# Designs tried in a protein design chat: VH-VL binders against q8ixk2r445to577. Part 2

Target 1, 133 residues: q8ixk2r445to577
Amino acid sequence: FFGMLQNKGLTDYCFDYNPPDENQIVGHQVILYLCHGMGQNQFFEYTSQKEIRYNTHQPEGCIAVEAGMDTLIMHLCEETAPENQKFILQEDGSLFHEQSKKCVQAARKESSDSFVPLLRDCTNSDHQKWFFK

## First folded at step 19 (VH-VL)

Design j05
Fold by OpenDDE, look of step 19:
Structure j05 (fold): chain C 133 residues (1-133), chain A 120 residues (1-120), chain B 107 residues (1-107)
Amino acid sequence: as target 1 above (133 residues)
Amino acid sequence: QVQLVESGGTLVQPGGSLRLSCAASGFTFSKYWMTWVRQAPGKGLEWVANIKQDGSEKYYVDSVRGRFTISRDNAKNSLFLQMNSLRPEDTAVYFCAREGYQSLYYFDSWGQGTLVTVSS
Amino acid sequence: QSVLTQPPSVSVAPGKTARITCGGDNIGWKYVHWYQQKPGQAPILVVYYDSDRPSGIPERFSGSNSGNTATLTISRVEAGDEADYYCQVWDRSYDHVFGGGTKVTVL
């Protein structure tokens, strides 16, 4: 699966990654923004290694969850996907993070009304449903 | 170390044409969306046009559509704005700006601008 | 096509806090960015994605965005903060939209 990763509950919002600089590609938070598909910032791929890859120039980035955190952070992809980069995109649209045993939910960013994907306890909420478009 | 330097701004009569240039350095030019923003004397900022990394997409503010053409030469790290059928209301300082890396949302670097004056 | 509304001017005493608002319909659903422009100079990005701060920008500059109002907050205002400030968004209509700008005067 590849393309825009769109939320079902938060209509018209997609995964979005915008590193501040070409030399600082990793270490920043994945956000949500209106789906537009114009830039590489909204193009992702779900791989056979259960990675969510940010489609950019080398080196490639893979979404990771750092210990004790609930945010999605871009890390470098590795030859063998580390545990903190493994996600299960289920048929029902839920995006499950294996290591934390939590689901990715569209949520409001802290201190603003903007939106980010956050790890939360898994529910049947449409805000935890995702699909590639 | 990012640097954007505009040039080409001058006095021109209404109906005239002018081509602005922006020389970029200090970053991989071909990896960024680039934009032109203008500011009329004593007025606010107005987005004019932007262009995709490979030049395959171009967007314009309505007031300049059909008259202005944005282009780029990645080999020369240059951004251009061809302005035709110029009007007095096009009088402004024209800024070259870099959009955020892999982003279309904000402008993280700006040139000092070049003044375009359209007057009889 | 979006319209962003800013107060034309804000006055603040040194050491106090200046708040510059940017109004727009459901602006809280969009990321807002802020620029500082001093006379004869190019704009400088001071806040992006509502509340993120570019490297080199003092932490005195902060941002928030909720409902129909985004706010740029400048704490412990200094004389050097006197400038015009512009909010900006990008919408799906493929336009970048700036607010009208706010002149901040340090008394």
Scores: ipSAE 0.685, ipTM 0.908, lowest interface PAE 1.0, mean pLDDT 94
Fold by ESMFold2, fold request of step 24:
Structure j05 (fold): chain C 133 residues (1-133), chain A 120 residues (1-120), chain B 107 residues (1-107)
Amino acid sequence: as target 1 above (133 residues)
Amino acid sequence: QVQLVESGGTLVQPGGSLRLSCAASGFTFSKYWMTWVRQAPGKGLEWVANIKQDGSEKYYVDSVRGRFTISRDNAKNSLFLQMNSLRPEDTAVYFCAREGYQSLYYFDSWGQGTLVTVSS
Amino acid sequence: QSVLTQPPSVSVAPGKTARITCGGDNIGWKYVHWYQQKPGQAPILVVYYDSDRPSGIPERFSGSNSGNTATLTISRVEAGDEADYYCQVWDRSYDHVFGGGTKVTVL
C-alpha cells in the first residue's frame, strides 16, 4: 500500500514526518497532523516485509521502535527488515508491532495538544485503528 | 551551509513593475518549497507567496494575487518574484525563505532581504 | 487559523523568565513555530512544532501550545535575547499566518 496512513478514531489525522533537512532523515519522531496531501511528508508505503516506508526520500526510511521505547522513529531501511521495523496492519485495522507485541495508538504529546503515534497495550479502541487513504 | 541571497529591490513608482531574484546554495534546491515573506518598515512579517518543488503549484496572499508571479528555475537554483501593478502598500523588505524538507509548514532558512520602495 | 494575536511588547529583568503568547481559536490543534528577529537582520527559527528547538538554539528557549494559546518561554533571559518574536502557523485555507510580533526588552 502507498498513501496517507490515517487514524480511524482521530478522524482526518495522518502519519506525518518532518526531518530537519534532506541529510538528517534518521532518528526523528513520526507525528500526526491533519491530512492534506500537499507535501511529500504524509506519504508512506506498507511493504510485503511489513515495513512502513518513507519512500519519497532516497535512501528510504523505515519506521522503527527502539527496545524499551514507545515512540515511532525513523531508521534507514535494510535489505531484510529488522524485527523492530515490522508492523502488521491487521484485518480489524490495528497496527501491531511484532517485536513489542503492542499496538500503535494516536496519543497526545506531553506539553501540547498535538498528537503522535505511540505504542500501547492493544485494545479495541478506534484510536488504535489505521487505514491507507 | 544554506545561503539565500536576494537581489533586485529598488525604488519604483506606483503602477510600475519589478522582478526580484533569490540565488540559493548549500542545499538541493529542487527538494524544497520556496517562499517570499515581506516586512513593511517598522511592521511585522507577512507571507507573500510560495511555490512547490517542481514549480507546479503556486500560492499567494490575497493582496498580491493577480499582480505578483512567483517562479523558480531549478537548473539555476533561483527563485523569482515578478511584481506588477505595484502599490505603495507593497513597500517592504522582501525575504527569500526555504520551507521545511518535503513540507510547507515553517521556514528553516532566510535570506537577508532586499528593499522594495513604492512611492506615490 | 486566519489570525494570530501577540502582545506588542514584554519587559523582563535579566535572569528572569519571559513568556510570549500567541493567541488563536483552537491554536492547540496546529503546530506553532517561533522566530527571533534582531534589528536589521533576517528572522531565525528558534522553536518549531510547538516545542522543538533547531540545532544551536539554547535550551533556555522552550514552547508550549494548548487550547487557544501558544507560549514561547525564555528562561534566564540575557541581554542578547532582546528582539522581536513572531509566532507562525500553516493552515490549508490561509497558508502561512504570522502573529503581529512581540518586542522583548531586557531591562
Scores: ipSAE 0.496, ipTM 0.855, lowest interface PAE 2.6, mean pLDDT 91
Fold by ESMFold2, look of step 20:
Order: structure tokens, then C-alpha cells, then sequence
Structure j05 (fold): chain C 133 residues (1-133), chain A 120 residues (1-120), chain B 107 residues (1-107)
């Protein structure tokens, strides 16, 4: 799949990536923002290796979660996907992070009224349901 | 480092035309939306227009639509603003600005501006 | 096009804290960006995405955004912080909207 990765429960919000510049795309947090499709920063690819790739930049970024953390951050993609970069987008829309056994949820950022994707215990909440548009 | 240099600002009579240029360096110009922001003497900032990385989409504040045309030449790292049917209220310093990497939410780099004066 | 309301001026003693507000309906749901502009100079981005700082901006600059108000906070103000400050948002109508600006005077 390729497109804007949208949340079902937090309607009209998409994965959104905004690194400081073209040379600093690693290590920053993925956020959620109103879907608009204009800036290339809302386009991601879901690959057969179960990666969520920021592939409008070269070298490509892959979303990861570091051990013990719940935030989705950008790493460089590797030839074979590391376990911390593997997400299962299930038929019901849940986005499961294999290594942590947790699901991606749309959540309020702890420092503001902004929204971010975070790992949480899996539930059937629509805030844990995602689809490409 | 990122550098944006505007040129072309001058005195022009009402109804006249003027073309502003902005020379960009220190970054991959074609990867960024580019914008013009203006500031009338003693007033605040006003966004004027922006243009997509490949030039295919352009947006304008209502007060200049139909009179101003933003354009870019990615081979020459240049941004332009063609201003027609100029009015005294268009008098301002015009800044060239770069928007965020692959996004268009804010202005992370600014030129020093070029003054356009519209009066008789 | 939406309106962002800023106080025209704020006075602050050196070493104290300045707080510059930016008001808008439900602005807490938008990302707010802040610019500093000294006389005769181009604006400089000092805070983006409500609370992040670009490289080279000191920790004294911070931001928050909740409800109908975003705030730029400058701790331990210095004479060099005397400037005009603008808030800005982008919305899906393709407009970038600036607040009217706040003149910070260090007395």
C-alpha cells in the first residue's frame, strides 16, 4: 500500500512526518495532522517486509519503536527489516507492532493538544484502526 | 547554509508591473515549497503566495489573485513573483521564504526582503 | 480567513519572563509557529509545532498551545530579545495566517 495512513477514530487525521530539514530525517517523532496530501510528508508505503516507509525521501526512512519506548520515530530503512520496524496492518485495521506486542493508537501528545501515534495495549478502539487512502 | 536573496524591488506607479526574483542556495531547492510574505511599512506580516516543489500548484491571498503570479525555475534555483496592476496598498517589503521540508506549515528560512513602493 | 489575536505590546524587566499570547478559536488543535523580527531585519523562526525550537534558539524560548490560546514564553529576558513577535498557523484553505504581532520591550 502507498498513500496517506489515516486513523478511523480520529477522523481526517493522518500520519505526518516533519524532520527539521532534508539532512536530519532520522530520530524525530511521527505525528498526526489533518489529512491534506499536499506536502509529501503524509505519504508512506506499507511494504511486504511489514515496514511503514517514508519513501518520498532518499535514503528512505522506516518507522521504528525503540525498546521500552511507546513513540514512533524515524530510522533509516535497512536491507532486511529489523524487528522494531515491523508493523502488521491487520484486516480489521489494527496496526500491530510485533516486537512490543502492542498496537498503534491515536493519542494526545503529553506536551500539548496535538495528536501522535503511540503504542498502547491492543483494544478494539477505532483509535487503533488505520487505513490507507 | 541556506541563503535566499531577493531582488527587483523599486518604485513603480499605480497600475504598473514589476517582477521580483529570489536566488536560493545551500539546500535542494526542488524539495521545498517556496513562498512570498510581505510587510507594509509599520505593519505586520502577510502571506502572499506559495508554490509547490514542482511548480504544479500555486496559492494566493485573495487581495492579489488575478494580479500576481508566483513561479519557479528549479534548474536555476530561482523563485519569482510577477506583479501586475499594482496598487498603493501593495507597497511593502517582500520576503522570499522557504517552507518546511516536504511540508508547507511554516517558514524556516527567510531572505532579507526587497522593497516595493507603489506611488506617483 | 481565520484571525489570530496578539496583544500589541508587552513590557518586561531584564531577567524576568515575557509571555506573548496568540488567540484563536480552537487554536490548540493547530500547530502554532512563532517568529522574532528585529527592526529592519527578516523574521527568524524561534518556535515551531507549538513548542519545538530550531537549532540555535536558546532554551529560554518555549511555547505552549491549548484551548484557544498559544503562548510564547521567553524566560530570563535579555535586551537582545527586544523585538516584534508573530504567531502563525496554516490551515487547509491554503492560507498561512499571522497574528498581528507583539512588540516586546525590555525595560
Amino acid sequence: as target 1 above (133 residues)
Amino acid sequence: QVQLVESGGTLVQPGGSLRLSCAASGFTFSKYWMTWVRQAPGKGLEWVANIKQDGSEKYYVDSVRGRFTISRDNAKNSLFLQMNSLRPEDTAVYFCAREGYQSLYYFDSWGQGTLVTVSS
Amino acid sequence: QSVLTQPPSVSVAPGKTARITCGGDNIGWKYVHWYQQKPGQAPILVVYYDSDRPSGIPERFSGSNSGNTATLTISRVEAGDEADYYCQVWDRSYDHVFGGGTKVTVL
Scores: ipSAE 0.561, ipTM 0.866, lowest interface PAE 2.3, mean pLDDT 91
Fold by OpenDDE, fold request of step 24:
Formats: C-alpha cells, sequence, structure tokens
Structure j05 (fold): chain C 133 residues (1-133), chain A 120 residues (1-120), chain B 107 residues (1-107)
C-alpha cells in the first residue's frame, strides 16, 4: 500500500511529515494535514516489514514510536525493521502499533486545534481508521 | 548558512517587462520549493508565485496569472520571475523565499528583497 | 480565498506580554505560521505549525490556534521585539495567504 494515508473519521486529513531542513530529516513529529495529493510530504508506503515509510530522498525515513511517547516520530529506516517501527494495518482500517499495543488515532495537537496522529487505546472509532488513497 | 539574494528590481513603465533573479546558496537548492512574495510600499506581505523542486508545478496568485512566470535553474541555484505587462499595482519589494523542506506550507528563509517600481 | 484578519497595531510596555491575533474561519483547523519583520529587513519565521518554534527563536515567542483565532504571544517583551508580525496559512487552493500584519510598538 502506498499514497496518502487518510483518516476515515477526520475527513480529508492525511499523514503529513515536514522535516525542518535537508540535514534534519528525522527526529520530528508526523502530523495531520489536509489531503492535497502532491505526492511529497503526504506520500507514505506500508511495506512488507510492516513499516510506514516516508517518501524521502535517501536515506529513507520510517515512522517510529519512542519509548514512553504517544507521538509518531520519523526515524531512519533500517535493513531490518526495529520493533518500534512495526505497524499492522488491519482490514477494518485500524493502524495497530505492535510494541505499544495501541492504535493510531487522529487527535488534536496540544495547545491547538490542529491534528496529529497519536497512540491511543484501540477502539472502534473512525478516527482510528485509515486508508491509502 | 542559507542565503538568498534577489536582483533585477528597477524602475519600469506600465506595460513593461522585467526579470528578477534570486541566487541561492548554503543549501541544496533542488530539494526545496521556492517562492516569490512581494510587499507594496507600506503594505503587507503577498504571496506571488511558487515552483516545485523540479519545476514541473507552478502556482500563481490570481492578479499575476498570465503576466508573470516563475522558473528555476537548479544547476545554477537560481530562481527567476519574469514579469510582463507590468502595472503600477505591481510596485513592491519582491522577496525570494525558501519553503519548508519537502513542504509548501511555510517559508523558513527569506532574501532581503529587490524593489520593483512601475510608474509612468 | 481565505482571509486572515490581524489588528493593525498592538502596543506593549517592556517586560509585559504582547498578544497578536489572527482571525479566520475555522483557522484552528489549519496550521498557522508567524513571521517577524523589522523595518527594511526580510521577514523571519518565528513560529510555525501553530506553536512550534524554529531553532534560534527565543522561548518568549509562543503560539496557539483554536476556533477562529490564532495567537502569537511574546512574553517579557523587549525593545528589539518592535516589528511587524504576519500570520500565514496554506490550504489546498495552492495559495499562501498572509494576514494584514500587526505593528507591535514597545512603549
Amino acid sequence: as target 1 above (133 residues)
Amino acid sequence: QVQLVESGGTLVQPGGSLRLSCAASGFTFSKYWMTWVRQAPGKGLEWVANIKQDGSEKYYVDSVRGRFTISRDNAKNSLFLQMNSLRPEDTAVYFCAREGYQSLYYFDSWGQGTLVTVSS
Amino acid sequence: QSVLTQPPSVSVAPGKTARITCGGDNIGWKYVHWYQQKPGQAPILVVYYDSDRPSGIPERFSGSNSGNTATLTISRVEAGDEADYYCQVWDRSYDHVFGGGTKVTVL
């Protein structure tokens, strides 16, 4: 699966990543933004290693969850996907993080009404449903 | 250190043409969206046009569409704005700005600008 | 087509807190960015994605965005903070939209 990763409940919002500059391409938070289909900062790929890869120039970035955090942070992809970078995109659209045993939910950013994907307890909410478009 | 240096701004008569240039350094130019923003004397900032990394996409504010053309030469780390059919209301300082890396949402670096004056 | 509305001016005493608002329909659902521009100088990004701060920008600068109003907050204002401040958003229309700008005067 590849393309824009769009939320079902939060209509027209997609995974979005914006590194500060070319020398700081990892270590920052993945956000949600209006889906625009321009194929750069909103292009992701779900790989056979259960990674969510960001459409970057080399080196490639993979979404990770750091210890004790509920945010999605971009890390470098590795030859063998580390446990904190493994997600299961379920048939029902839920995006499950294996290590934390939580689901990715569209949520509001702290101190703003803007949106970010956050790890939350798994529910049947459409805000936890995702699909590639 | 990121640097953007605009040039080409001058006095021109209405209906005239002018080409602005922006010389970029201190970063990989070809990896960024680039944009022109203008500011009329004593007025606010107005987005004019931007261009994708490879030049395959260009967007313009309505008031300049059909008259202005944005372009880039990645080999020369240069951004250009060809302005035709200039009008007095095009009078402004024109800034060259770099958009966020792999993003088109904000501008993280700006040049000092070059003044374009359209007057009879 | 989006319109961002800023107050034309804000006055603040040194050491006090300045708040600059940026109004727009459902602006809280968009990411807002802020720029500082001193006379005769280029704009400088001071806050982006509502509340994130670029490296090198003092912690005195903060941002929030909710409902129909985004706010740039400058705490412990210094004389050097006197400038024009602009909010900005981008939407799917491929247009960048700036607010009208706010002149902050330090009394």
Scores: ipSAE 0.694, ipTM 0.907, lowest interface PAE 0.9, mean pLDDT 93
Fold by OpenDDE, fold request of step 24:
Formats: structure tokens, sequence, C-alpha cells
Structure j05 (fold): chain C 133 residues (1-133), chain A 120 residues (1-120), chain B 107 residues (1-107)
């Protein structure tokens, strides 16, 4: 699967990654923004290694969850996907992070009404449902 | 360091044409959306046009559509703005700006600007 | 096309806090970016994605965005902070939109 990763509950919001420059593509937080598909910042790929890849840049980035955090941070992809980069995009649209046993949920960013994907306890909320468009 | 240097701004009569250039350095030019933003004397910032990395997409503010053409030469790390049918209200400092890496949302680097004056 | 509304001017005493607002319909649902521009100079990005601060920008600069108002906050204002400040968003309709700008005067 590839393309825009859109939230079901938060209509028209997609995964969005904006590295500060071409040489600092990792270490920054994935956000949500209105889906537009015009830039590489909203193009992701779900791989057979259960990675969510930011592959419009080389080297490629893979979304990871760092220890103790609930945010999605871009890391470099590895030949073998590390545990903290493994997600299960389930048939029902839920995006499950294996290591944390949490689900990715569209949530509000602190100090703003903008949105970010955050790890939360898994629920049946549509805000935890995602699909590629 | 990122550097953007505009040139080409000058005095031109209404109805005239002018081509602005922006020379980019310090980054991989071809990896960024580039934009022109203008500022009339004593006024605020106004987005004018932007262009996709490969030049395949161009967008314009309504007031310049059909008159201005944004283009780029990635081999020369250059951004251009061809301005035709110029009007007095086009008088402004024109800034070349780099959009965020693979982002359309903001401008992280700006040139010093070049002044375009349209006057009889 | 979105319209961003800023107060024309804000006055602040040195050491105090300046707050510059940027109003827009449901602007809180968008990411707002802020630029500082001093006379005769190019704009400088000071806050982006509502509240993130580019490297090199002092911690005194912060941002928030909720409802219909985004706010740039400049704490412990210095004389050097006197400038015009512009908010900006990108509209999915393909336009970048700037606020009208706010002149911050340090008294």
Amino acid sequence: as target 1 above (133 residues)
Amino acid sequence: QVQLVESGGTLVQPGGSLRLSCAASGFTFSKYWMTWVRQAPGKGLEWVANIKQDGSEKYYVDSVRGRFTISRDNAKNSLFLQMNSLRPEDTAVYFCAREGYQSLYYFDSWGQGTLVTVSS
Amino acid sequence: QSVLTQPPSVSVAPGKTARITCGGDNIGWKYVHWYQQKPGQAPILVVYYDSDRPSGIPERFSGSNSGNTATLTISRVEAGDEADYYCQVWDRSYDHVFGGGTKVTVL
C-alpha cells in the first residue's frame, strides 16, 4: 500500500511529514494535515516488513516510536525493520504498533488545534482507522 | 548555507515585460518547491507563484495569472518569473523563497528581494 | 480564499510579552507559520507548524493556534524584536495566504 495515509474519523486528514531540510530527514514528528497529495510530504508506503516508509527521500525514512513516547518519529529505515518501526495495518483500518501494543490515533497537537498521530490504547474509534488513498 | 539572490528588478512602463531571476545555492535546488513572494511598498507580503521541483506544476495568485510565468532551471539552480503586461499594482519587492523540504506549507529561506517598479 | 487578519500594530515595553494574533476561519485546523521582517530585510521564519521553532530562533518566540486564532508570543521582548510579523498558511486551494502583518513596536 502506498499514497496518502488518511484518517477515517478525522475527515480529510492525512499523515504528513515535514523534515526541516534535505539533510535532516529523521528525528522529527509526523503530523496530520489536510490531504492534498501535492507534495512528497504526504506520500507513504506500507511495506511487507510492516514499515510505514517515507520513501520520497533517500535514504528512506521509516516511522518509529521511541521508548516512552507516544509520538511518531521518523527514523532511517533499516535492512531489517526494527521492532519499534513495525506497524500492523489491520483490515479494519486500525494501525497497530506492535512494540507498544498501542494504536495510532488522530489527536490534537498540544497548544494547537492541529492534529498529530499519537499512540493510544486501541479502541474502535474511527480516529484510529486509517486507509491509503 | 542557503542563499537566494534575486535580480532583474528595474523600472518598467505599464504594459511592459520583465524577467526576474533567482540564483540559489547552498542546497539541492531541484529538491524544493520554489516560490515568489512580493511586497508592495509599505504593504504586506503577498504570495505570487510557486513551482514544483520538476516544474510540472505551477500555481499563481489570481491577480497575476495569465500575465506571470514562473519557471526554473534546475541545472542552473535558478528560478525565474516572467512578468508580462505589468501594471502599477505589480510594483513591489519580489522575494525568492524556498519552501520547506518536500513541503508546500512554509518558506524557510528568503532572498533579499529585487525591486520592480511599474510606472509611467 | 482564506483571509488572515492581524492587528496592524502591537506596542510592548521591553521585557514584557507581546502577543500577535492571526485570525482566520477555523485557522486552528491548519498549521500557521510566522515570519519576522525588519525594515529593508527579508522575512525570517520564526515559528512554523503553529508552535515549532526553527533552529536559531530564540525560545522567547512561541506560537499557539486554536479555534479561529493563532498567536505568536514574544516573551521578554527586546528592542531587536521590533519588526513586522506575518502569519501565513497554505490553502489546499493552492494558495499561500499571509496575514496583513503586525508592526510590533518596542516602547
Scores: ipSAE 0.731, ipTM 0.914, lowest interface PAE 0.8, mean pLDDT 94

